# Miniprotein binders against q9h3h3, part 62

Target 1, 235 residues: q9h3h3
Amino acid sequence: EDGFTAEHLAAEAMAADMDPWLVFDARTTPATELDAWLAKYPPSQVTRYGDPGSPNSEPVGWIAVYGQGYSPNSGDVQGLQAAWEALQTSGRPITPGTLRQLAITHHVLSGKWLMHLAPGFKLDHAWAGIARAVVEGQLQVAKVSPRAKEGGRQVICVYTDDFTDRLGVLEADSAIRAAGIKCLLTYKPDVYTYLGIYRANRWHLCPTLYESRFQLGGSARGSRVLDRANNVELT
Short names: E, the ipSAE of ESMFold2; O, the ipSAE of OpenDDE; V2, 0.75 times the mean of E and O plus 0.25 times the DockQ between their complexes.

## First folded at step 5 (miniprotein)

Design y21
Fold by ESMFold2-Fast, scan of step 5:
Structure y21 (fold): chain B 235 residues (1-235), chain A 84 residues (1-84)
Amino acid sequence: as target 1 above (235 residues)
Amino acid sequence: SPERIRKKIEMLLKFAEILLKDAEELFKEGDPEKAKELLEFVLRLLEMAIELAEKLGNEELLKRAEELIERAEELLRKLEELLK
């Protein structure tokens, strides 16, 4: 039953980006309307391809919340892809450092903290906490996947504008923890997505830069964050 | 940007072709219900590719998408006949 290839998962992700999104945009909508919107569109009930018994009859690719100061900047993705093709044909080694330099050169700097949760109350509660943090200005933007099948995990993505800004990445982690999130988090730069690192096994590249684990008890930091590439604890 | 849209269409077409081959293999292996479910997704990807290619005005990409749709529709006809 779980026999779909990596190409199917990549195609599903691309289709989700292109299908309609349900968006709460704090730049144009009063914050007082957020609770009603969250009640109308709990991610455990919103179906990927539409269902008369769900909040949506038509396909939904993502459920998203945009912060009041959110300003999308994808950088020069065209230049990035051209440079990537040149790198591949050059025969030079492909390393995390080389990809980081391509991303910086072409200003493709965004990245995201990822959390995977089963459909249900815990997912909906976690999403509500993240959405409130976005609307209150503690996070910039976030999205959550709709329910594609019974029992399958859904993903919450919390974006930062610059994956090379370690302090900014750590500040986002702290805001996620302050929102009550206790599950495992991993951080992935968007440059990996644009370069097709969803096929990452071919290049032996680790798809995540950081890992965050909740600290139990009265931790002042709320979490332990590891730099996976350098095996260094940051918090 | 036109170039970014062109690359999105190329990626959609590449995924559609790979998944169409998978659907054809499922049909050969005697799993027509799963083949049909995967094929319906392939047809969605191809419809997206066609809409983007038309807006971009790229006849080469539009022709490639139409060729894959013809192939997908042939498999759909076989599946519908078998499942009747």
Scores: ipSAE 0.117, ipTM 0.635, lowest interface PAE 4.9, mean pLDDT 84

Design y22
Fold by ESMFold2-Fast, scan of step 5:
Structure y22 (fold): chain B 235 residues (1-235), chain A 84 residues (1-84)
Amino acid sequence: as target 1 above (235 residues)
Amino acid sequence: SPERIRKKIEMLLKLAEILLKDAEELFKEGDPEKAKELLEFVLRLLEMAIELAEKLGNEELLKRAEELIERAEELLRKLEELLK
């Protein structure tokens, strides 16, 4: 995107995960309070490290919305990382299939649709639509990055429970589109994030499994989903 | 699961409604060719929603899908009349 190395992106992701999150939890908070919460914490105004002029005075890693039925399950990340180190030492080929098998073995199955938007009204509007879909039960959980001091685009992440469940991944895409989102979406399994598979990785793996484009002209489809791992069009 | 099917139908119906409104606006703006292209996609989404709602046996979702297909068919009638 903006010239960052894979190591820099991994370090920033870890720092964000460790810092406090602003959470609307539909399991404990009435849905009627969502609009006020969204107005209080628009992602274009929430600053990564806090600012007297922003809604937050302290660092915020992520702004998140949890659905009523949300039940977090990260799997065995420690076992995954140990197996990954062993795999790298073994000299065996590192492929999408090998990583998929490690993820299945260690139950690290979650993944996410990613969208990158510039700070401003369109980002805030997109996030509000996603947040409502989560609270209404069409999506399970989502988060959005706060505004970075260096500028650049912000990311909205919309999670699914199981990246190997193609139908579930496609259902999430449909829900995002139903919320009015028309920008490019890419799908990344969390196993790739935990193992540091970003752009320009040393194994030359595509860092995403799926890509979704909203195209009206030429194809007669509103959403075109490509399976990048198998090079197959799904819609 | 039945719950996943229900959520999928709801998502298809929401997307169909958004795009149907877009098609209706394109028709009003005097772009019947683009309106027809978008309407064809809307009808495909509604066909999927109806099939799933019938299999699920959910009369409320089926009724919502049928209401949207009535709107789509009305726009299709106007487009066919204009393109005659």
Scores: ipSAE 0.000, ipTM 0.084, lowest interface PAE 22.8, mean pLDDT 80

Design y23
Fold by ESMFold2-Fast, scan of step 5:
Order: sequence, then C-alpha cells, then structure tokens
Structure y23 (fold): chain B 235 residues (1-235), chain A 84 residues (1-84)
Amino acid sequence: as target 1 above (235 residues)
Amino acid sequence: SPERIRKKIEMLLKWAELLLKDAEELFKEGDPEKAKELLEFVLRLLEMAIELAEKLGNEELLKRAEELIERAEELLRKLEELLK
C-alpha cells in the first residue's frame, strides 16, 4: 500500500532490524519514566535515517518497549535454517504443518500482531497505548517503525512467545483492543520471517495465520479473529 | 563502525540472493505475479546494499551487489515481457 508492495516494506523492516534501536526497557527503567520517553520519541516524528530537526540525529531502525517479564527466546534459528535447506533439497512437501513442526522442533515459536498506520496523531496515540500495556504487563514486547523518507505507513508489531498457543495469541489481541486499537490486525509467526517466506513465496503459503477485525456490533472492544490457515472463526 | 556496516551489507546480499532464487523458481513454475512481488523485495534489498557499499567504499561488496542486480534485471525483463 502507499505506492509500495508488502515485499518492499518487508525489505525495509529487515534493514531496520540491523540499525540501532530506541528502547524503553521496563526491566531496568522505572515505569514512571515511560510518559516522558513517549513524549520525547513519538514514532511519527522519529526519522528513519536521522535529521537535526527530529528527536534523532542518527539512524533508528526500531522504537521498542520491553516488558518487566520479557525474557527473549528466539530459539535455534541456525538449526531451523539448516533444517529448512535440507527440507527443500529433500523434495518433501512444503506445507504449513511442516513449517509448524520445524518451528516446534527448533523452539522458534515467537510471533507478532501487526498493524499499519499513517504517520500522525493516531499512530502516536496507538503506540502510546500499546507501550503502556507492555509496561503494565498486559503485553510482553512491542516495537514500531520510525518515519520513512517517503512518509508512508508505519507498522506496530506486538509480540507473543508462542504462535502455537492460540490462547496466548488471542489474549494479546484482547489486550491490543483494550488499549483502544480499532484497525485491522494480522498475525505472523517469526519462523516465516527467518525462512524468508513473505506474501509472495514459491510454496503458496499464507504467512498470516490470524486476522483480527474490530467488531462493535457484537461487543464493545470485541473483535472477530479468523484463523486464516484453516478458514475458521475463533471468536 | 565499518564492521557493523559490512555485516549489514552481507546480510542484505544473502537475503537478496535467496529471495532472487525463489523468484526465479516461481517464474519457472508459472507464477509470474508472485515472482514479480519477490523481485521487488530483492531490488529494494540490493538498492540498500549498494548505497551502503558505496558509503563504506568496499569495492568487493559493491561488485557482488551489482552482479545480483544484473541477474535481478534479467528476471525483471522476462517478467515485464510476460505480464505486459
């Protein structure tokens, strides 16, 4: 969207991972400092490559908030990648079930809810809500992209520990909704990212496992969550 | 840190090469629309790698990026002709 494909945006995200991050780490920083930090670094004003007129003069890849209980575990990514190469060479069928099994075997289980928003007050307000939920313990970890040169949409990523734990994924969705978020959310396991499986891929896999839409008709702050892999409504 | 920039370029080139291979396979399998989408990802990764390699002054990494972009442009030519 915004003149760029999802794949173009994925390339930007990959490059951003390798640049410096601005982090509020609730494990080492008092929660009382969060509001000042959010005011200093609103994502609509933090520039991707730095600018003297913005909060940052140097490049920033991501703006992130780590919760008090955050214990990162990316699993055995190297083992996962080696097993994936072997699988491709073997001629064995590549399916969602096969990838799920590889992820479980190598403990590469994290995933994330994604939301895309235009730069401005709505993005900054949404990020502040998510950041507070992380610091208060309703969510574990989140990050948001800085403003690109072109001024396209920015992305907020809200992580969960285990994409195979449906309850945990749904609890994160509920916490996002409770924070006031009403836009479309999509959920992607990190295993797909580590293996280079994006919207366009040679195995015709859908890397989006869940989709959440805000639903006022059923319940205030409620949402409809669809399991896209199985075409089953989970609410 | 020149070392950090070098590793970033190497990672961008690694992923560009892997995704370019996937795009070439999609083209062979008769899915030119998905091949084009992956190719756009590849071209963006290569653009970033070239800019960083030029800034770093690393001729070897720049040459590797240029070789991949020539390969990507060959696939793009074929896709544009096929998709019209």
Scores: ipSAE 0.405, ipTM 0.759, lowest interface PAE 2.9, mean pLDDT 88
Fold by OpenDDE base, second read of step 6:
Structure y23 (fold): chain B 235 residues (1-235), chain A 84 residues (1-84)
Amino acid sequence: as target 1 above (235 residues)
Amino acid sequence: SPERIRKKIEMLLKWAELLLKDAEELFKEGDPEKAKELLEFVLRLLEMAIELAEKLGNEELLKRAEELIERAEELLRKLEELLK
């Protein structure tokens, strides 16, 4: 939407990952402190570059919550990138299946449900629900982008350990829905991010593997999950 | 790991160089405000690269970052002169 090139988005994503994070770690911090932390750092008020009057004086890349069972495992990202460069030079066709196989081979299997929300009460409320679900052990880890200067939509990312584990992906969707989230969700593997594969990429690869739409009055799961690659409903 | 840091620096430099070219094109196209905004971001990426290169003790990557900074700062000076 905003006239940023794929390169600009990739660079901003990398910069955000390298900037300081505001983290609530449930492994070291009592769950009873979560509400005070959420009140101190509401995502709609935390600014990307520490604007005057914001809760943060320094740049913040992400606001994150780590669950008790969270273990960071990024796999062999360097090997993945080397294999990707070799694949590009080979002239072989690049397909979603190719990327899946690269991810498996290098153990880069993390993925995330994404939701985009305008800054404000709805965002902060959604984030609070997700953060509680993480601290309660229903989700492993989540992060939310800080407020941009332009006031654009903020993104909440809810991670799963393995994008190839369909059941785990669906369980995370169910937990997000149970937290009261009703907006559209899209699921994106991290391998696409590590390889710089964004929307409108030169390979015409869709970085979104799943979409979840909330259904009023539907089955116990409350959402319809679509496999975008196969155009098949999973729920 | 040192290798992970090296790869991060290389990626920062790659993005900085690409975005610097984009800023140069924006300047040529007559959008100096957008060029300036992009250039400020480029400089930030390069500062991050320098910090990591210094930490790693890699003189080659440091030199490359410094060369890109010089180029970016020169463009920024031209932009600021035009926007006055």
Scores: ipSAE 0.417, ipTM 0.825, lowest interface PAE 1.0, mean pLDDT 89

Design y24
Fold by ESMFold2-Fast, scan of step 5:
Structure y24 (fold): chain B 235 residues (1-235), chain A 84 residues (1-84)
Amino acid sequence: as target 1 above (235 residues)
Amino acid sequence: SPERIRKKIEMLLKWAERLLKDAEELFKEGDPEKAKELLEFVLRLLEMAIELAEKLGNEELLKRAEELIERAEELLRKLEELLK
């Protein structure tokens, strides 16, 4: 991962969530303005902490595009965290199933497809494709990290509203592939992020639920999707 | 905003403390490789918290971050000895 662990990137993402975001909001902005906005804020040039030579002089945590029908719902994160502490204290087994049940109970259902790309033309092109798919209604919402001071790969996150809705997760993957994306994708439910389930977690859980690989020849959807939690190939 | 920066530091410290506890448990459970990876996450959160606390001039938050980094460094020493 270009010299950084998944845990290091997760730490950067947590800090970035709390800094200002650059947002194209299709709920209030005409779709015709998207191309100009993308040209103004290419993610390979937007710097994390601001720079006179970049499009931003001030810190930017994320560059995001909200779809016309986007309606954010983070659920009851506080209730989720309290229930998680109680579960750990109880000594009951911690499995993908128990985490799924906690998420459902507290309505913390959102999740995201993740792709990691080096700064440059391929990242900017991939982001533009994703952003257009969001504004056109094929995806609900997406964000991309700005360029870090030390360099390294940037991440594009494409969200779905319910990680338990397998068909919805697969539809998002199909839309990402239709936008021309060919890199490896992994899917992580936000409940895992809120509970600290990263690659190096105490419970030896896989930190992602799905993996999507671009496949040439024969696949109508353009990819093979593996359900990592259940060890089942879906496509 | 100084208040916004303070809240950011407090959230970074809260996450660092939670993950540090998890790293300590991984070490106790006999998984030093994962404990070290999670500890690197903790150290990065603490590095960001310290930088912001210094810029803000908040001695209480800086002291809290320094206490957590001392605890993290103690675990790191144990891990490096074990993984030698």
Scores: ipSAE 0.286, ipTM 0.663, lowest interface PAE 3.9, mean pLDDT 86

Design y25
Fold by ESMFold2-Fast, scan of step 5:
Structure y25 (fold): chain B 235 residues (1-235), chain A 84 residues (1-84)
Amino acid sequence: as target 1 above (235 residues)
Amino acid sequence: SPERIRKKIEMLLKWAEELLKDAEELFKEGDPEKAKELLEFVLRLLEMAIELAEKLGNEELLKRAEELIERAEELLRKLEELLK
């Protein structure tokens, strides 16, 4: 969909993170207010740069829901970035393993399941299901992108605390499936986002660690999960 | 907090400069529509950098952002002439 470089994708992500967010915070807001909030801010109608005809007149970077127990920890991102500069000049190979070690050293451990959906009812319905699971405690935190282009897909991100905790990543996948989500999911560690590793990255790394496909009926898991780096089925 | 804001401004300015060079190259290569789309994004990054630099009170970063804005506005003028 986007033919721009990894630098362009990284810049877009930074701009979105720095613009205002629309947040439902279950730590301070009663769960009974969620339905009204979701009706007021459906992601298919919230515009990235504001429009008098949309729910927002000013820019919105993300629409987010924080769970009751959500405790943000981004780790030492500055230390990560300094170490990344050193790694690039060291001559050491840039591989998933070296990035994993960099992330562990600097405690940049969070990651996210990603789903991409076209603007419309299915996106808004999927987001409502995820938001409810967050507020009810099955997931910790999630966000969805606003509508930036006519016909362009939007992304829902469902976060986990530690991408190196495979069981925790798989449990989040199960909770997403239990919320009624049936589309393709991919898992990306936030360290890849901070370092600008996208589908067009200059190091030719796979930008995601896992892929989840919905299984219809009869499955105790509800999905098939593939380790993309090692090409191994986990479920 | 001020150091975190400084780092964000520096990243925005670095990306804006790199993407502005890309937009200038697209213009020279005869792709003015893609150059304009990329330039519009560059201008958005620079607006954010200026807003943060003003809040931080950092004159050096503000000056760097203003220099890139002038360069971006020159390219925008050329694109508007071409796309008439």
Scores: ipSAE 0.006, ipTM 0.370, lowest interface PAE 10.2, mean pLDDT 83

Design y26
Fold by ESMFold2-Fast, scan of step 5:
Structure y26 (fold): chain B 235 residues (1-235), chain A 84 residues (1-84)
Amino acid sequence: as target 1 above (235 residues)
Amino acid sequence: SPERIRKKIEMLLKWAEFLLKDAEELFKEGDPEKAKELLEFVLRLLEMAIELAEKLGNEELLKRAEELIERAEELLRKLEELLK
């Protein structure tokens, strides 16, 4: 990305997390209200820093839907960050295995499937499908970025509670596909996000663990899931 | 918790400084519109840093944020004069 550094991406992520969120919480709101909420806050029209012509006049960091059974657990992020600092000063090799162990030790296990779409009907339609799957219980939680000032692609994030649970990650992929999503999906553990590991990092780590591509094959439609770290096909 | 907030402020200030340098370079290279957009984001990061520093009562971090704001406001004045 021209002009984007790991520091820029980390700053944007932190700013978005700290700004207000627009949330549909199925734990406290009837499912019958979802369609009206989606119509009020289509992601292609909600602006990052507010605009008179948009649904929001104030900054919005994320648009999110929480499932009825959603129970957030970020783990021990403080312990993770302290251990990461110690690891960097220790001179020990920084590898995917070491990061995985660090994440397990501190219970920072969540991860997410990511899809990037241009602002417009396709983005809003995809988000509505994901939001319905969350409210209906096929997925636990999801969020989508608001529209950037320059109109670049927006991201939908679909979370799973444990990136080390390969079957759980694959089940989430299946649910996303069942919601009608056909674009490329990539999976990133939140431990990489908390530690500021994006593409072009100094440790040459691939922050993407899995990649999912939709394909029409044979008598059944399905996705192909690739383990990006080891370059091995899982499906 | 206070230590976590302190580290967040330090990261916000570090990123704001890096991006402010980029905005200054864009201004020098003749892209004032893009410089202004990046500067607006820098000012937002500094606003967040100030809010957190005030919550912590950390005068040193607050002063660092104020110094970066002063630098950002100087660039903003130059951009507004150029874009008239």
Scores: ipSAE 0.012, ipTM 0.452, lowest interface PAE 7.9, mean pLDDT 84

Design y27 (at its last look DockQ between E and O 0.13; V2 from the best seeds 0.00; counts 0 for: pae E 1.6 > 1.5, placed apart)
Fold by OpenDDE base, second read of step 6:
Order: structure tokens, then sequence, then C-alpha cells
Structure y27 (fold): chain B 235 residues (1-235), chain A 84 residues (1-84)
């Protein structure tokens, strides 16, 4: 939408990952300090490059909350990338199944629910709900993008350990909904990010595996989750 | 790991080179403002690459980053002259 190429988006994502993060780590910080931290660093006010008057003076790539059970495991990303390059050179067909097998082989199984929200009270409130759910152990880890200069939508990412574990993916959706989030959610495996597979890629691969829509008066989970690959409802 | 750092540098340089070419094309197309914005981002990527290359002690990657910086700065100078 913003006229940036896929390459620009990939480079910006990498730069954001490498820039300093504002982190609340529930493993080392008392849960009682969360509200003060949220008030100090509301994501609608934290700026990507530390603009004058923002809570941050330095660039911030992400604002993140780590739960007590959070253990970073990225798997063999280098082996994954090498295998991906070899696969592209082979001329073999590339399918969602191919990517799944690559991910499993290299133990790169993390994925995330994504929600896009405009800067403001709704975003900050949504983030606060997610952050509490992480600190309370309902979710493992989440991050939110800082405010861009252009005032575009910010993204909240809620991670799961294994995109192939449907139950774990659905449990995270339920926890997000329980935190009061009612917007559209999409689920994307990290393997797609590591391989540079974005929307409108040359392989016509959909980087979104699941879609969650909130339903008023629906089932106990409060959402309808669609498997995009198979076009099947999971809930 | 050193290998992980090396791979990050290589990726930064790859993106910087691609985006630098895009900035050159934007300049040719007559959009100097967008080209300038993109170049500023390219320079930032290259600064990150240099910092990591210095930390790793990899002279080859450092040299490659410096060459791209020189090219980006030259284009930026041309853009700034045009925008004055």
Amino acid sequence: as target 1 above (235 residues)
Amino acid sequence: SPERIRKKIEMLLKWAEILLKEAEELFKEGDPEKAKELLEFVLRLLEMAIELAEKLGNEELLKRAEELIERAEELLRKLEELLK
C-alpha cells in the first residue's frame, strides 16, 4: 500500500530487528512494574527513530514483552537459508508443503499472530491487554512496532513456538481474544520471514496460514479460525 | 556466533545494494525526494554493516561496505545539489 518494494520492507524488518528494543522481561522484572512500564512506553508514542518529544531518544526497532516461560529458540536459520538457496537453484516446485518441510528439518518452527492497528488509544489498550496476558503466562512473548513518521498502522505480533501445532496456534488465538482483542488476526510462520517470502512473492505463496475473525455470540473461543491453505474452518 | 554475524553483514550489504540501485533509478525517473529518503536508509544499513564487520574483523566485508557507502554518498551529494 505505501509504495515500498518487497526489498524495502525486508530491509526495514531486518533493521528493526537489529535496532535496540524496549523490553519488559517478566523473568527478571516484577509483574507489578508492568503498568508503569506500559505508561512510560505506550506504543502509539514510541517513535521508530526517537523523534523529539517521544518517550525514546534513540531508535527503537520493537517494543516487546517476554513471559516467564519464554525461551528464545531460533533453530538453524543458516541451514534453512542454505537449503532454500539450493532449492531455488534446483528449479523444483516450491509449495507451502516444501516450506513446512524445510522449517521442520531446520527446527525453524516459530510463528506469530499479527494484528494491525492505527496509532492511538485502541492500539495502546490492545497492547496493554496482550502484555498482561504475556506476564500472566497466557502467552509467551509479544512485540509491537513503534510509531512510524507517516503515522501508518502499527503491528502487534504474538508468538507461538510451533506453527505446525494447530492446538498451540488456536490456544494463542483464544488468549488474544480473552485479552479483549476483536480485530482481524492473521498467522504467519517465521520461516516465511527468514526466506523473504512476503505478499505478492514470485512463487505465489500465501505467507498467511491462518486467519481469525471475531464473532459476537459465537463458540466458547469467540473467534472463527480459517486454515487458508486448505480453506477449512478449524473452530 | 561469528558465522551468524557474517551472514547478517552479507544480508545488509545485499539489501543496501538492491536499494541503492532503486534509489539510482528513482533519481533518473525524476523523484529526487524519494531517492534521498531511500539513500538515507541505505546509508543506515551500511553503517550497521560496517559496525558488525569491524566487530568481526572481516576486512573483505568492510571494504565492500565502504565501496557501497562511497557510491551512496556520491548519489546523495548529487541529489542534495539538485534539491537546492
Scores: ipSAE 0.449, ipTM 0.837, lowest interface PAE 1.0, mean pLDDT 89
Fold by ESMFold2-Fast, scan of step 5:
Structure y27 (fold): chain B 235 residues (1-235), chain A 84 residues (1-84)
Amino acid sequence: as target 1 above (235 residues)
Amino acid sequence: SPERIRKKIEMLLKWAEILLKEAEELFKEGDPEKAKELLEFVLRLLEMAIELAEKLGNEELLKRAEELIERAEELLRKLEELLK
């Protein structure tokens, strides 16, 4: 996110969402096929726009795994975007509270834990662990970005249904840790993504609500979770 | 819905124009490699807009996308010639 305009990041996000996805859908595919699928489409080798020698000849926006109980609910994104446009032209202040209220009003409640990893074995191993947790029912849905032409870090996103449900967000963190993940995690509501609000935005909003750090020895959860907005330890 | 598709095309065209201007500035400032990478992305956005405009049957949006892709390709040609 550093060094890019909000417009550039929003355009990249839209393009990725609109390009085809490689999906393992546990609602229609036996779990026994997951290992072969992961071997065929390791995220470090799947290229964003298709390259000779990669598993894909055509563009891929995301590589995703849907759990058996996954039921997508994006809410009213169209209504959210219209209300956001109206808010920007009004005299009302733009704060975390007003964005939270817009998200609730339009039922755009999903959010995600993010981890950023360099292309390679560690990324592929982490993705395999997350994918297995999704197929086994400990997580609902996850996706990982393909490899960009320029290189750089790739992102794994693990989704929850409701960013206002703190217990649900923390349960997802626990499941990620139980899957063997030890890197830094940050949590971002999708409402910020849909509205194009990134780290260096004009409203000085922090789109990250929580961060999770792995903790060894004596912790029942295996991690420490910080509420970024209130600077309060939750675990 | 047709209206939802139209809004997506308009957003793609808006971002493409903004980023095309950014690419022109990068070229002017002496960063042709970054300008070329950004232009390749702009061309991808315009290809997406063209595909959607064709499906929607909207000749106005299709024409706007084609005009922007022509401008982007002209700048990209200059960058490719320079970087040879």
Scores: ipSAE 0.409, ipTM 0.797, lowest interface PAE 2.6, mean pLDDT 87
Fold by ESMFold2, look of step 7:
Structure y27 (fold): chain B 235 residues (1-235), chain A 84 residues (1-84)
Amino acid sequence: as target 1 above (235 residues)
Amino acid sequence: SPERIRKKIEMLLKWAEILLKEAEELFKEGDPEKAKELLEFVLRLLEMAIELAEKLGNEELLKRAEELIERAEELLRKLEELLK
């Protein structure tokens, strides 16, 4: 029931977006302070609501690292949403190409690689590797969910600035693998989230654009990446 | 702060209503499996909104959430009967 679980995680993410974030911002904080920050706020111990005994006393929605080159720009989201409303009433077909063009027109081009890990050392280690890759400039921005009250898997999101730039998306996949990540990765453009288009939708759209599986045993490619829209392997 | 919590409830209710309308359309179009999947998302959003509205003591937001819950539960009953 991954669809049901995915929708519950999406609801939790929506709520978490509105709560305070713990941010290491390389644009204003020296890189030499990263290791101390990571040790202070491991995602397996930072609690969603500030439980006693956790390093945070207040609620935390996300733990994030912003790279030196990160420039926040969600694009024309309100224009995107208005155009989407008009499109739905126009009678024109709604396809992946339509959504892609809408995203381009309104400059809502960001997307993210997602990975889910159980709480514990492996999650904290994976996050630390991703955070270092961001501060070193191999990745631009990443976030990780805090520990939920009832436990369960946590999510690391690694953002890219343009989902239409396949090379850039694949380079981010490579940088994630170089940080030692071996689990399944899925890539989702932000445009679907801003329009409220999830797995269950009227248009049979697939919000997951790519799926990346780690290749064992010394492959120069590092990953096996599947284009979910066309069901073709890119690597 | 109370202001931040109020804004959070309002955003949860906004998206719950949008997605509930989509679930209702999926049901009308004869896709009850997708409608049910989306409705479970809606119910989670409304659960969070109600809990927060009760803690905040905001009667207006609580009433809005309860109205959406009633609509969602009506759709859920229809879906459970259909998917037997």
Scores: ipSAE 0.606, ipTM 0.833, lowest interface PAE 1.6, mean pLDDT 88
ESMFold2 (binder alone), look of step 7: mean pLDDT 88; pTM 0.863
OpenDDE base, look of step 7: ipSAE 0.445; ipTM 0.833

Design y28
Fold by ESMFold2-Fast, scan of step 5:
Order: sequence, then C-alpha cells, then structure tokens
Structure y28 (fold): chain B 235 residues (1-235), chain A 84 residues (1-84)
Amino acid sequence: as target 1 above (235 residues)
Amino acid sequence: SPERIRKKIEMLLKWAEILLKLAEELFKEGDPEKAKELLEFVLRLLEMAIELAEKLGNEELLKRAEELIERAEELLRKLEELLK
C-alpha cells in the first residue's frame, strides 16, 4: 500500500541522479564566479524537465556545488543493493540496526541534512548561503532540486561523509546555522535513500536519524539537535 | 565508460519493470489516475534507457527496453480510454 509511494520516490531520485546536473565545481572554478552562477541558476526558476521560459531548456536532475576538497565516494552501492534484496527474501527483521550494518559493510557512509522550502526568495536565499559555505570550505558538498513539473517544495541536501560520525554531523549542522539557515533540518543517511526508505516506507522505519531546530536562546550553538532513534536531545 | 553506461541502462530497466508492475496493480485495484501518473514516469525511464542503449550499440538491452515500452504503451492506451 504505502510502498507504492516509496518505490516511486526512489525511482525519481535515481532518474534525477542520471539526468544532467548544473554544477559549480570549486575544484576547477574560481570562487569569484559563484555569485554570477547563482544569479543565472536560482533553484526556484530552474525546471526539472526544461522550459523555454526558464534558465534551462533541457532536463536538470540537480543543481550542485562541489567544495574545493570534495572527493566523491559512494561506497559499494551495488553490493549494498544485492545484500538488501537478500535480507528482504531471508525473512529476517528489517531494523535501523540491520540497515546500519549493511551500510558499514558496503562503505555506504555518506548522509545529508535536508531542508524543504517552497519555490521563491527564501529557497534561493538559503541555497545561496549554503553554496557560499561550501565554496568557502565550511561544508563539503550540497545540492538542491529543480522545480518539479507538478509543483511542490524543493529540497536542499547538505552532505557529510560519514553518518556514523555524530561529531561530523553536528559540525555540519553548526555550519548550516552559521550560513543563516533557520528552518527545520532533518538528517538522512544515503543508505536509506538508496534503499527507498522514505516517509511512507513499507517497513515503517523512521526515515531520518536527526532533527535540528533553530533556537536563538535555546543552546550555545544556535540549534537543538534531537536523536530521532532514541528521542533524546543532543544539544 | 561502456561498463558504467551498461550499469545505468540495467538500473533504468530494473526500476521501469518494478514500477510498471506497480502501475498494472494500481490499474487492477481501481486507481487509474495514480497508475497513469506512475506509468508516465515509467515511459520517461524507458526513453532514457533506449537512448543510452542506442549510444552503447547494445542490441540486447535495446530490445529489452523496447519490449517494456510496448507493455507500458499498452497499459497507457487502456488507462487513457478508461479515464476519458
């Protein structure tokens, strides 16, 4: 029942990954060109499948900014998917712990802080702040979805290299807040994305590990981070 | 590389087949609007697979993609007739 939505979302994510990306790569492009690039490709105006009235006439899967030190490492996604299929056919319980073990075994360790915003000025402003933080070295890599044909909210993804490294995850949250972001953030390991663990998944798993809320007087770091698995505040 | 392109085609075909089966089930269960929405996405995946298979020059993958698109187009015809 609910698995219909999860599998559709997983396939859409795969298609977006395979379509062309608009990339600002700080490894090969001077930082001085970032502002012009952001003005040319505001995410609220870039359309998923192209539109003569938008900045793009061709499909765009993602708009991304790569930091100077960015080194892609997806781990063994193919091995992860094979192990996942074996787990599902085995009849063994599917839990957050077994997914974590599969991720570690296959070196699929990356994860991301997610923020969902409606198309418009706030989305474009938030993305510009994140992009500058990436180019300046406070964050490693980020991407934002183009505007969908059907409409709806767009997502900004800010990546960390190891979801099991809690300190690194919290440091990324701090950098996002320092960039001026005040909206709700949730953290999702890429293993969940690759395996189609979304809100309406058939295994009834919580799709995120952490939640971050902005609080001006609530903490020294400017945010409260909740461990969703244990329902415990970390900051 | 040719091997990376082959893997991409295989992933597209795998997901197209899974979602096509789901669209067929939605049609049988009486949700033709959702079935059509999902099927339109399946057709996009298959168009990508065909384009890549043609560029790779792999006739076996191209034939497999064409078989899935025929199946998808048959369901789309039924859905469009039902929904009008």
Scores: ipSAE 0.098, ipTM 0.581, lowest interface PAE 4.8, mean pLDDT 84

